VH-VL binders against q9v1v9. Designs and how they scored, part 8

Target 1, 196 residues: q9v1v9
Amino acid sequence: MSFVVIITGIPGVGKSTITRLALQRTKAKFKLINFGDLMFEEAVKAGLVNHRDEMRKLPLEIQRDLQMKVAKKISEMARQQPILLDTHATIKTPHGYLLGLPYEVIKTLNPNFIVIIEATPSEILGRRLRDLKRDRDVETEEQIQRHQDLNRAAAIAYAMHSNALIKIIENHEDKGLEEAVNELVEILDLAVKEYA

## First folded at step 1 (VH-VL)

Design T04 (framework fv_tarlatamab_arm2)
Fold by ESMFold2-Fast, scan of step 1:
Structure T04 (fold): chain C 196 residues (1-196), chain A 121 residues (1-121), chain B 109 residues (1-109)
Amino acid sequence: as target 1 above (196 residues)
Amino acid sequence: EVQLVESGGGLVQPGGSLKLSCAASGFTFSSYAMNWVRQAPGKGLEWVARIRSKANSYATYYADSVKDRFTISRDDSKNTAYLQMNNLKTEDTAVYYCTRELEWLYYFDYWGQGTLVTVSS
Amino acid sequence: QTVVTQEPSLTVSPGGTVTLTCGSSTGAVTSGYYPNWVQQKPGQAPRGLIGSTSNKHSGTPARFSGSLLGGKAALTLSGVQPEDEAEYYCLLSYSGAYVFGGGTKLTVL
C-alpha cells in the first residue's frame, strides 16, 4: 500500500523541469519531496541550524539521526499517497564524492523505482554554461561524465538494497524534453492502482 | 531568524507603475520559491505571483487578474524578490505581502509585514 | 473560474473543538492540491499555520491540526483559546498557481 519513486540526476540533466511537467500530467496524486529540504526543515525545527550551509557542519551522528527521522516520516506519508522523492544519489565534494542515501535510510524508504535522469556531458556542460548565475568553477566534460557515472553506480547500489526497479531516462537535445516527461509519467501512473 | 521585509509601496495614479522589493534574511534564500499575496482594504487574501527556485528553472506563475501587467523576479545574490507592477488599476489597491515557499511541500511558512499600494487619482 | 469555498463564519466556546473546511469547485480536494492554512488577526500580517495538508509551522500550537475530510481540506482546533479568534484562510494549488478561499471568521465566545 505504498509507492515511492526516487528521482536523481546530476546538476544540468533537466531533472527539475522533467519532474514538474510529469507531476502536472500524471493521473496519480503524488507528493513531491526533496530529501535535503526536509532534512533542513527538521534541523531548523530542532534548533540545530538557521542556514542550509550549516547542515554539512553538523556532527555526523546528528546528520544520520535526521536522515532516519526524515526517512521514517516519508515512509509514513507513503501510506496515504504516492511519493516522488527528489534527492542527490551522489554529492561532489573537494575531497571526493559523498553517497546521498545511506543503507539504513534507503532501506526505510523502500522505493519501488529509482529513476535516473541522464544526458551527454556536452549537453550538461552546455546547460550549465547557459546559466548566467553560475559562479562556481566550470567542470570539464570528463569531470561531468565521471560524476554521472558515479551517480549511476550509487543509484544501482540503492536499488540493490531496496529491490527497486531502475529506470534511466535520457534528456537529449534530439530526443527532447517531451519524450523524457512522457517516460516519467508512465512510471508515475503505475501508482494509481496502489491507491485506488 | 527568518525575516522578510517588503518595500516600494506608495500612492500611484491609475496607469502608473511601481516596483516592490522583498528583502530576505536568516535563511538560504536561493532554496525557496517566493510568492506575492495581496489584500484589498477590508477584503480577503488574493494570491498574485510565484517564482520558483533555480532548481525549478525560476518558473513563474501569475493570477489571471494581473497576468501581462505584473512581473515577478528575483536576485539570489541579493536575497531579494521583486514585483514589477505596470498599468495599475484602482482594484490593485491592497497591502502586498511576500511569503517564502518550501517547494517540496508547497508550504507558505513565513510572511512579511506587507507594504501598502494605493492606486487613486 | 476556479472557486475555493470556506465557511464564512464559525463560533466556538473556549476549550471547545471546531473544524474549518476548504472545498474546491474542481472536485474533491486531495493531497495533490497541497492545502495550506493561514491565520490573520485584525491589523496584522498573515501567519502560516499548516502546509501540504497537515505539515505544521514550527510556531503553530499543538492544538491545531490539518487533514482531509469528506473531499475537503480541514483545519481542526482542539481546546480552543481566546487568542485563536481570527480569520483563517485556506490556499489550494492548481498546476503551479494558487487560489485562496474567502476566509472563515472564527469567533471564540
Scores: ipSAE 0.000, ipTM 0.439, lowest interface PAE 18.6, mean pLDDT 84

Design T05 (framework fv_tarlatamab_arm2)
Fold by ESMFold2-Fast, scan of step 1:
Structure T05 (fold): chain C 196 residues (1-196), chain A 124 residues (1-124), chain B 109 residues (1-109)
Amino acid sequence: as target 1 above (196 residues)
Amino acid sequence: EVQLVESGGGLVQPGGSLKLSCAASGFTFSSYAMNWVRQAPGKGLEWVARIRSKANSYATYYADSVKDRFTISRDDSKNTAYLQMNNLKTEDTAVYYCTRGYYDSSGYLYFDYWGQGTLVTVSS
Amino acid sequence: QTVVTQEPSLTVSPGGTVTLTCGSSTGAVTSGYYPNWVQQKPGQAPRGLIGSTSNKHSGTPARFSGSLLGGKAALTLSGVQPEDEAEYYCLLYYGGAWVFGGGTKLTVL
């Protein structure tokens, strides 16, 4: 009938690469949606912004209206085609962590699965050290672990309100990227029967 | 800058043993997998063994040609990787290189930096 | 036993373009094999060029590029320089083990 998979992970876990490769291999014709990108598209259509950086300046009331509009649109699209929704379950700010999916939004999306991509704090720190231009901007393993723990807690709360199944995919050197991709493909292939 | 320095090579008789060392500097050694690769005189490269980082439980892997004879290990406190070679055969004669590898969201980014190698000669 | 196959030798003129390929006895090479490319000049230690199909290592000249082509991994050199004359090896990943190709000797004439 409908099939929605939410995929989340903190920066450095390999989410984008795993997502791209899994979509290439799955037998189901998924539509990949980034929640923030779709919010930006809807804001542009409504004449609210011209550039991405203007989104953060919109009144909170308008931002919440856009979230619900986007969630309803995704829910309707899921009737025709399975959806893989790329989003942040948690976002670290200077003043604390922001939850990515408010109750009303997650309930409207009604996902079948919430997939969490994880890696060890040491692995994530190593990846960030390779990729960043400035060493001083890198978080400690302790900070990375706290963010990853909070991300998992948020994802579990989202699942509780949607009755979604939780799937944790570990992107470790031991398991390899190939193994992580194959685990995601197994979940995505379940959508084939829903749109037969 | 990144440097890998192999040592411990030399002449050994068939059936003998030898332990190679690879001293690393210029990077966070504990976050990288370490590999041993060998090259027989005038021949191509052959992968020998790999040891993963602590985050991956120091998992070890070996080429079939050396399995049960060679043991790879590491000491992160000394930034050093080792290759213990037992029951050496004449076909083990080669220059032995250590090289690092890293796994991230882009995949296996391996074999970027190599040491200069250390020669092991197995002969009577 | 798994075999990784490369052209034994290739010749290219200075300034020319050449593509080296890397095939697997197990079937078509995909990104899941994480093709790596290594360069070795006579009397020198090897140097990494490309990781995971197309990701250039630090210091790899812009004229080198990696891709997948016709069920094989490919290394392309555009605007070849005399100093590019070397042996080139590919590596493929088999769920724990790495397997080297036999190497391609590139001659720049």
Scores: ipSAE 0.000, ipTM 0.465, lowest interface PAE 17.2, mean pLDDT 85

Design T06 (framework fv_tarlatamab_arm2)
Fold by ESMFold2-Fast, scan of step 1:
Structure T06 (fold): chain C 196 residues (1-196), chain A 121 residues (1-121), chain B 109 residues (1-109)
Amino acid sequence: as target 1 above (196 residues)
Amino acid sequence: EVQLVESGGGLVQPGGSLKLSCAASGFTFSSYAMNWVRQAPGKGLEWVARIRSKANSYATYYADSVKDRFTISRDDSKNTAYLQMNNLKTEDTAVYYCTRDHYSSGWYDYWGQGTLVTVSS
Amino acid sequence: QTVVTQEPSLTVSPGGTVTLTCGSSTGAVTSGYYPNWVQQKPGQAPRGLIGSTSNKHSGTPARFSGSLLGGKAALTLSGVQPEDEAEYYCLLYYGDAYVFGGGTKLTVL
């Protein structure tokens, strides 16, 4: 018995808002986990890093060991309650992109769904300009679309290794937010029967 | 262990200049934005200036009260941030604190002990 | 002129619960303002308590929590201790500037 939903999306798609509202409305008692936060916590416990920015500079073998340790913890938690896992599809390193969910990790997590939140490049750009995040430079619409393309490709690769269902949820202006929230709630509510 | 140590404060006459330094250790300095915050005697905290990391082209920002008089800068090779203060006024009298911020790691988490700047005749 | 408003003073008994709030003249405070809470005791340098609405600094005691409440940022202390007596400052981000609140003097009696 387990029910794990992975949710991903590039910055500005409205993932955090959709997630928060869906968790308020779903009948299932989900635990929200950020994969990167858990990895950082484990690295600090192991004495490997003192600051988050050091994580990407750790040797790849250490990063993979941490990913596996976190995946096992999440798998154990999923025995007691459904998990909504917020994660990055790719991790940028000095020598290229590290896939956020390698084969052994995704296999251990055994997700039921991989949910991809998307929006038009112009909507994302507009939201980023309205967001008061001062440390983040604004990308062009073309760069934003390239990032969404990469994110979707990574999610498809993860699904190939886990037999998870892929669900793309589009978050558009106007009433698009309510539709997006309702689509996520429908997926989350499926967990009720698994933990009854 | 994260440490920020301010220096360079002292007594200066109105219209004078001072340059403050903030020496950082225990973290990857070049990845963080750096701020100067001041506190006049018996008053509250007031944000003064910010400088972003190299990834953000060392962009600088200033409170209106110090714009065109103060210049914030940094030297990543020395893990040090600076505040050049010109045309000082009596209302600039304050303890000046150095603090870091970073979007992903939380904000204004570590502060120095401060350096006192007194502008008086 | 943008103004960040805090209660000037609050009093709470040891072991009690108190909530400090932080409002903006520009409208409802959201997570996009990145509310930060700083504690300062008389004669001492400030120390960070909470950033980005609810993220605790590693040294912040468990009794402190941050949230958004009624269009304002909030700092809640549950089971207040005598050493919590201090000035508490809220800091909000506006894109090209930061603005501190006037501070709340918390008295523990």
Scores: ipSAE 0.000, ipTM 0.433, lowest interface PAE 16.7, mean pLDDT 83

Design T07 (framework fv_tarlatamab_arm2)
Fold by ESMFold2-Fast, scan of step 1:
Structure T07 (fold): chain C 196 residues (1-196), chain A 121 residues (1-121), chain B 109 residues (1-109)
Amino acid sequence: as target 1 above (196 residues)
Amino acid sequence: EVQLVESGGGLVQPGGSLKLSCAASGFTFSSYAMNWVRQAPGKGLEWVARIRSKANSYATYYADSVKDRFTISRDDSKNTAYLQMNNLKTEDTAVYYCTRESYGDYVFDYWGQGTLVTVSS
Amino acid sequence: QTVVTQEPSLTVSPGGTVTLTCGSSTGAVTSGYYPNWVQQKPGQAPRGLIGSTSNKHSGTPARFSGSLLGGKAALTLSGVQPEDEAEYYCLLYYGGAWVFGGGTKLTVL
């Protein structure tokens, strides 16, 4: 009945480009949702924040309530059309990392797939070095791989709590982008028969 | 232990048809993509067709040389993959192998023994 | 029209080291091509050796290793044994379809 695909990846793997191109090619009419954007919209509607920067300062209880409200809305939308959900594995707060998809949230979303976009640490480092609009310290390849390991561990936990299938898509140089886009399109096209 | 057993090969006239079967055992068949690969006498390996697992909606792919003539399918309840071959040509003469491919890792690890298809008048 | 190219034949002495390569007409081979290596001995069915560039099948001897080298996939045999004499095929992934190389006949003298 419903078809929900969660897509995640650390900065520099090319997730945004792959997502955009795959949505242009898939035969299914997906709704692209950024989980954080929807949380911000709900927080604004509730009068909790006026700027996105304020989200991280909200009490954890309120942040978790927002996550559940968003998850329920996404679950309802999935009854009418397939959902491609773009989310971060973890959310940094002043008191530690908040899981992007806690147990109750992932159960409510009931995803069919959790797609992880990955690349080699050297490829990610090269892409980050070429991103001139970011004024950040460059992480080492070791730190980049540690971040990918954390992201994959989070995705595995989400899959264990939802019976979702895990799909790893590698985005390498040369023909790697075209291949990665095609692999995502294959998954997205599965939704066509669910909403026939 | 993983086993792939092929059957259905034989002699057929040009323009005829054959259906090959690949019976799998020793693993969770439904989780693996399955491929058919052929080898003409004295020549190299040539990939023919692929069917993905249910997780990828049984998506199918074909070599240009067999497109519109061959159909790959599977029956997960019987742990069996099939290759329906129509409008056979003499250049389709080959040993046909069934092989499994891991989901998400794209590794060809186990192969069947092969079944000979001879297309001749 | 994609072509996968391998050395037609290579010779190595017992105990020696040899590297087979696998190139693509579409450009440099990267991990996204999921390079696979398959061994076939005369009169036998093929057997998988390595997939996804460097992932060994459980039955593959330790002397075999896979890598990317100079824009190509590479299969290296270190300490070659007489029983390693065989035809070696690479295959590369192109968005759903697989393409085999022409094979390398490895002679162990």
Scores: ipSAE 0.000, ipTM 0.427, lowest interface PAE 20.6, mean pLDDT 84

Design T08 (framework fv_tarlatamab_arm2)
Fold by ESMFold2-Fast, scan of step 1:
Structure T08 (fold): chain C 196 residues (1-196), chain A 125 residues (1-125), chain B 109 residues (1-109)
Amino acid sequence: as target 1 above (196 residues)
Amino acid sequence: EVQLVESGGGLVQPGGSLKLSCAASGFTFSSYAMNWVRQAPGKGLEWVARIRSKANSYATYYADSVKDRFTISRDDSKNTAYLQMNNLKTEDTAVYYCTRVDYEISSGYTYFDYWGQGTLVTVSS
Amino acid sequence: QTVVTQEPSLTVSPGGTVTLTCGSSTGAVTSGYYPNWVQQKPGQAPRGLIGSTSNKHSGTPARFSGSLLGGKAALTLSGVQPEDEAEYYCLLYYGGAWVFGGGTKLTVL
């Protein structure tokens, strides 16, 4: 048995805060993994990079090999304890959207759930504008909505390839962070029976 | 309740050897990376060594100051981590702490959450 | 050798806000350094507060928060209490090895 939950959302939906708080409340002992962080660790171990911003300069074949190495490592860890995997389903580039998880990677991860954190475009824009440390171009609400739509479409495709269940959690300011956290805890607690 | 208890400290002469033990309880020891951290009297903390879990091939890492002199090991059947210290120098005098890493580096989410009370090693003639 | 730099000492009034920083000689500190924060009171063993930039240990009070600020890791205390007077250490990951900062002595006056 294994229990793997993938959590995704576009920048500004509050994914990190929801994840941290849910892990504090769940009865299951989840291991939280950020896919990009684990790829960085493997690249450092292999002598390929010293810092994270060097990752995107690596040859595509090396990046693919790192993704598979990480996916296999996560799959092995899932045999011992449940995994909550924080990753991007889609990445916006100047020339289009990049898929975060190739078919072979998602099949190796074999997730039980893909959780999508969403918010209104205006809420996301507000949060992005409040993050003064991020020196990035301002996206319109229309562009944010388009990115969120594509992120959902990609997550659904990942679910189809892995037979994972999909859960959408709405992180609205009027509904409060507490509700979103509780919804994630309900999913995480399902792992308790799998690792008894 | 998570507990880490260090033992094996004492007085040794320069060039001597000493083996420290860290007895763990209250968690699944075999799933965690274990670290040794030391603190010389009146000084700051210094990381010494790390040993990973079986899933990561018990990989070991050392600070340059102790490399080739110290050996970290573990016995998962006894829930115990060890630090074998050889060719001890006066600058190795310190309180040695055992600490676990919750959500080990391989998980991309790590913190040094629980620490033992420490065991004093004095290297003096 | 790699050096991790912290403010040697900082002072804050009870109820005030203070931010401690942690820098690396190798460049800007990013999440890939897995910044950790540890508290140590005189005569006591250290205790973990925050890992991986902002992830709190279960016993860490709500007034503590971790972040990245200006190319450094940061530990912020809001509504400081007298019992928060202590030495605070950061440590950063360098591809297998961990390196501690020199520590910041926080005085609450």
Scores: ipSAE 0.000, ipTM 0.455, lowest interface PAE 17.6, mean pLDDT 83

Design T09 (framework fv_tarlatamab_arm2)
Fold by ESMFold2-Fast, scan of step 1:
Structure T09 (fold): chain C 196 residues (1-196), chain A 125 residues (1-125), chain B 109 residues (1-109)
Amino acid sequence: as target 1 above (196 residues)
Amino acid sequence: EVQLVESGGGLVQPGGSLKLSCAASGFTFSSYAMNWVRQAPGKGLEWVARIRSKANSYATYYADSVKDRFTISRDDSKNTAYLQMNNLKTEDTAVYYCTRDDEYYDSSGYYFDYWGQGTLVTVSS
Amino acid sequence: QTVVTQEPSLTVSPGGTVTLTCGSSTGAVTSGYYPNWVQQKPGQAPRGLIGSTSNKHSGTPARFSGSLLGGKAALTLSGVQPEDEAEYYCLLYYGDAYVFGGGTKLTVL
């Protein structure tokens, strides 16, 4: 057996902060992998790109091949240590939403949990408006909720393809961050028994 | 405590060869990637080579300036990393340091946290 | 040739605040470059300060902090001490390589 946790959330839910804090507190020695970072590493090794900004220009067929190579590599790593995989279940584009992980990729990753970080549209909008590094053009609360709904639907589909358990963690203002971190730590700590 | 000790430096003629060693202690050596970094006299730091752990198939990476001339390797049973330097040039003159990285593909990993004291390589006629 | 750019030199008064930056010729620096910060004093081996954007090495003083600022990695010193006078190097990850910046000589006057 292996232990693979996929964590996803739309921009503004606080996924990176929750992930960092949970990894500091968990008893298990997780390897945190950003799926895009590992795809870039594989693309460089294959001689396809020299710089990260070239990734978006790769043909779709090449991108799919890289996804499978990355998934196989993660699956092998999971035999030795638990993996926390940071990825996007959905990506918003001007022409609609892209699903982040194809069926074959999810089957290869074989996750135990798919964790979805969520917050209210109002909280997300407030965080995005306070983020001085983002574009001033932001989504409305209605658009943010649609993106969260699609993200959740995609995550459910991924769980169906892998038999993974779904955990929704809510990151609200005030005391919500501490509660969210503790909920993720409870899931990560389950890996201790698998690699003892 | 974590310690890294470089050795094998010395004076060598242009075109010559030299093998550096980095002896590690105080941590689980086999779980970390190892790097070689050099510093020419009065100049800045330059990354030279990296070797990953067994979990990452001992993958190796090199700076363009040393590709095809230098070979990084490791012996986990001895907690030691190596740098084989061939066809040495005067511009390879530098203090060579070894340092570790945690291999996590994220912001929580510890990269270049501990360094050795360095070993001097002088390439001169 | 990928180039990582730092301010060649900066000066700050004791107790003051100073921010060093680290830019890439390939575009905006993000956390995916795993920005690292290393301190080196004359005649000494380098010492790790920040391992990836904002994560401090064990033993790094509280007055040091790492962040991203305006498309660059940043190292901020608040309440600078005389012993902080040193050369500071940033290091960025490109998948198949690490690239050091040219270093910033920090003078504390």
Scores: ipSAE 0.000, ipTM 0.462, lowest interface PAE 15.0, mean pLDDT 83

Design T10 (framework fv_tarlatamab_arm2)
Fold by ESMFold2-Fast, scan of step 1:
Structure T10 (fold): chain C 196 residues (1-196), chain A 126 residues (1-126), chain B 109 residues (1-109)
Amino acid sequence: as target 1 above (196 residues)
Amino acid sequence: EVQLVESGGGLVQPGGSLKLSCAASGFTFSSYAMNWVRQAPGKGLEWVARIRSKANSYATYYADSVKDRFTISRDDSKNTAYLQMNNLKTEDTAVYYCTREDYYGSDEYYYYMDVWGQGTLVTVSS
Amino acid sequence: QTVVTQEPSLTVSPGGTVTLTCGSSTGAVTSGYYPNWVQQKPGQAPRGLIGSTSNKHSGTPARFSGSLLGGKAALTLSGVQPEDEAEYYCLLYYGGAWVFGGGTKLTVL
């Protein structure tokens, strides 16, 4: 068997913090993979790019080939240890939202769980305002909520095509990070039985 | 394994200049934001400057006390961060530390300082 | 003029529990300030303990925990050990820049 957990969330939900803390506490020895990082590594090895910002300029067929190559590599790694895969379910562009995981990629990854990290629009806006420059437009709370709604819809579609379980984890400041981290640890600990 | 080593400190007269270096090893330097933090003798820590990675356009930030006098930069090909200090004042006398900001995953709004160097002493006196 | 405020000194008995706090002149401290905690022993370089409110660095003992408490960031030590005697600094994030607190000298007696 294999155990693959996909974790996603829009920028500002605290996904990286929750992931880091859960990996420190889980009894399972997960390998944490960022899908985009592996895509970049494979593109560099193939001589296609020198810098990460060149990735989006690659022909669509090349990008899809890289996605499938990475998905197969992750699937192979999952035979030896559980994988926690950090990726975007949706990517906001000036012209709309791009889906992060095509059907064939999701089928190849065959995840057990798709975990969605969410927060209130006001919490996300507060975090973004502290990280963004003043001269840059920021999304309104309404726009942030629309992005979260689309991210959730995409994640549900991914689950439908993989039979993965969906888990929504809310990262609220009132409860601190402890509750969110514990919810993720409960999911990650399930991998211990699979690799016993 | 993961190391930051500062160099370039020393004695300089007011109005002078020094360039500090921070040599990184044991990690993918180009993926991390870097900071300079100083500590005057017998005083607390004071943040000085920050430079983000290429993914964030090498954005730089400075404490008000050093704006227009100090310049932070990096050379990813050499795994080195720099702090160019111009028009030094007696108040700039301190141990200067280089520190790494950890970033993990796709959430670009998450940062924390995890690894520190041993520091290099800068003394500004006449 | 942004100021980050910490207790100047605190004393705790070995095995006891102590909480250090970190406040901002700009208002209540939230997770968006990405509160970090750093430990420094005399004559040594600082060491990262906690990042982004509650995220422990590798090697930080289980007895240390970070949280938000009453509009401030908090560092709690439970079952304090003699080697925990040190200066503790918090630092908060302000849109690209970091600001350190004045530090808390923790005495274990």
Scores: ipSAE 0.012, ipTM 0.463, lowest interface PAE 9.2, mean pLDDT 83

Design T11 (framework fv_tarlatamab_arm2)
Fold by ESMFold2-Fast, scan of step 1:
Structure T11 (fold): chain C 196 residues (1-196), chain A 124 residues (1-124), chain B 109 residues (1-109)
Amino acid sequence: as target 1 above (196 residues)
Amino acid sequence: EVQLVESGGGLVQPGGSLKLSCAASGFTFSSYAMNWVRQAPGKGLEWVARIRSKANSYATYYADSVKDRFTISRDDSKNTAYLQMNNLKTEDTAVYYCTRGIYDYVWGSYEDYWGQGTLVTVSS
Amino acid sequence: QTVVTQEPSLTVSPGGTVTLTCGSSTGAVTSGYYPNWVQQKPGQAPRGLIGSTSNKHSGTPARFSGSLLGGKAALTLSGVQPEDEAEYYCLLSYSGAYVFGGGTKLTVL
């Protein structure tokens, strides 16, 4: 018995709003976990970092160990209640794109669904332009589309390795939010039977 | 190494105009928003203006104290940001700093860089 | 008119601990304001210390830490050194605009 839903999307797709609204409407009592937040908590407990900014400076070996430790804890928590896991399928760096979930990690998480929130590059760019608190965005429409393409490819690979079902939810400006929220609720409600 | 160098300051009469320049090096200038911040003699810091990158349509923002008098702009081909100051007042006398900021969505990291500043004196 | 408020001056003994605060006229300061802390020593250009509430810039000494405290942004110095005597400014983001606090003059005596 376990039910784990991974939700991912590049910045500007509206993932946080869709997640909050869906959690308010679902009949299942999900625990929302941000993978990066839990990694930070474990790193602090281990005396490795004091601030989030230090996480990216950790040796890759240490980062991988933390990812596995976190994945195991999430897997254990999923035995008691369904988990909605907010994470990055891909991470843009100055030297290329990094995959957010290595094979051993995704295998341990064993998700039932990987949900990808998407929008058009122009919609994402428009939202980033309107989100004045995130004024340091540095991507063109072409770069946004490339990131979305890589994010989808990575999510598909994760699904293949875990036998998870993949669901793409499109969040368009033309009344797309309500439809997107309802599509996510339909998936989350499937967890009710697993913990009844 | 990231470096910002301001120039164009000097003495100007009230009602006059000056154009400041901020020459950037050591990073991909066109990808970052740029700010101007000033400090009057013996006083605190005051944010003046911001211009976003091309990806954000070069959107501009101004402090109320300079709105309609100052114009921020940039030339990505020259790695330079500008501040056109019109209808200068004695209270505009200050050291003007150019700043760059970034934000990392994944880790929430933040880095900023400041130039050394250029002095603008508005006096008759 | 948005106002960002800081203590005008604080005094701390060498080796002591001091906390500077940064409040907003618009209400409680949260992480969404992206609180930044800037240090300026006499005759020098400002230097970034902390961004996004608690993220240290490279080169910021371990004794500096940022947090949210009682609806305000906070900068704490533990084990204060004489060279920490400076003016400290906080900066908050309001949609498209930024607003600086009036600055805190920290005296190390």
Scores: ipSAE 0.000, ipTM 0.459, lowest interface PAE 14.1, mean pLDDT 83

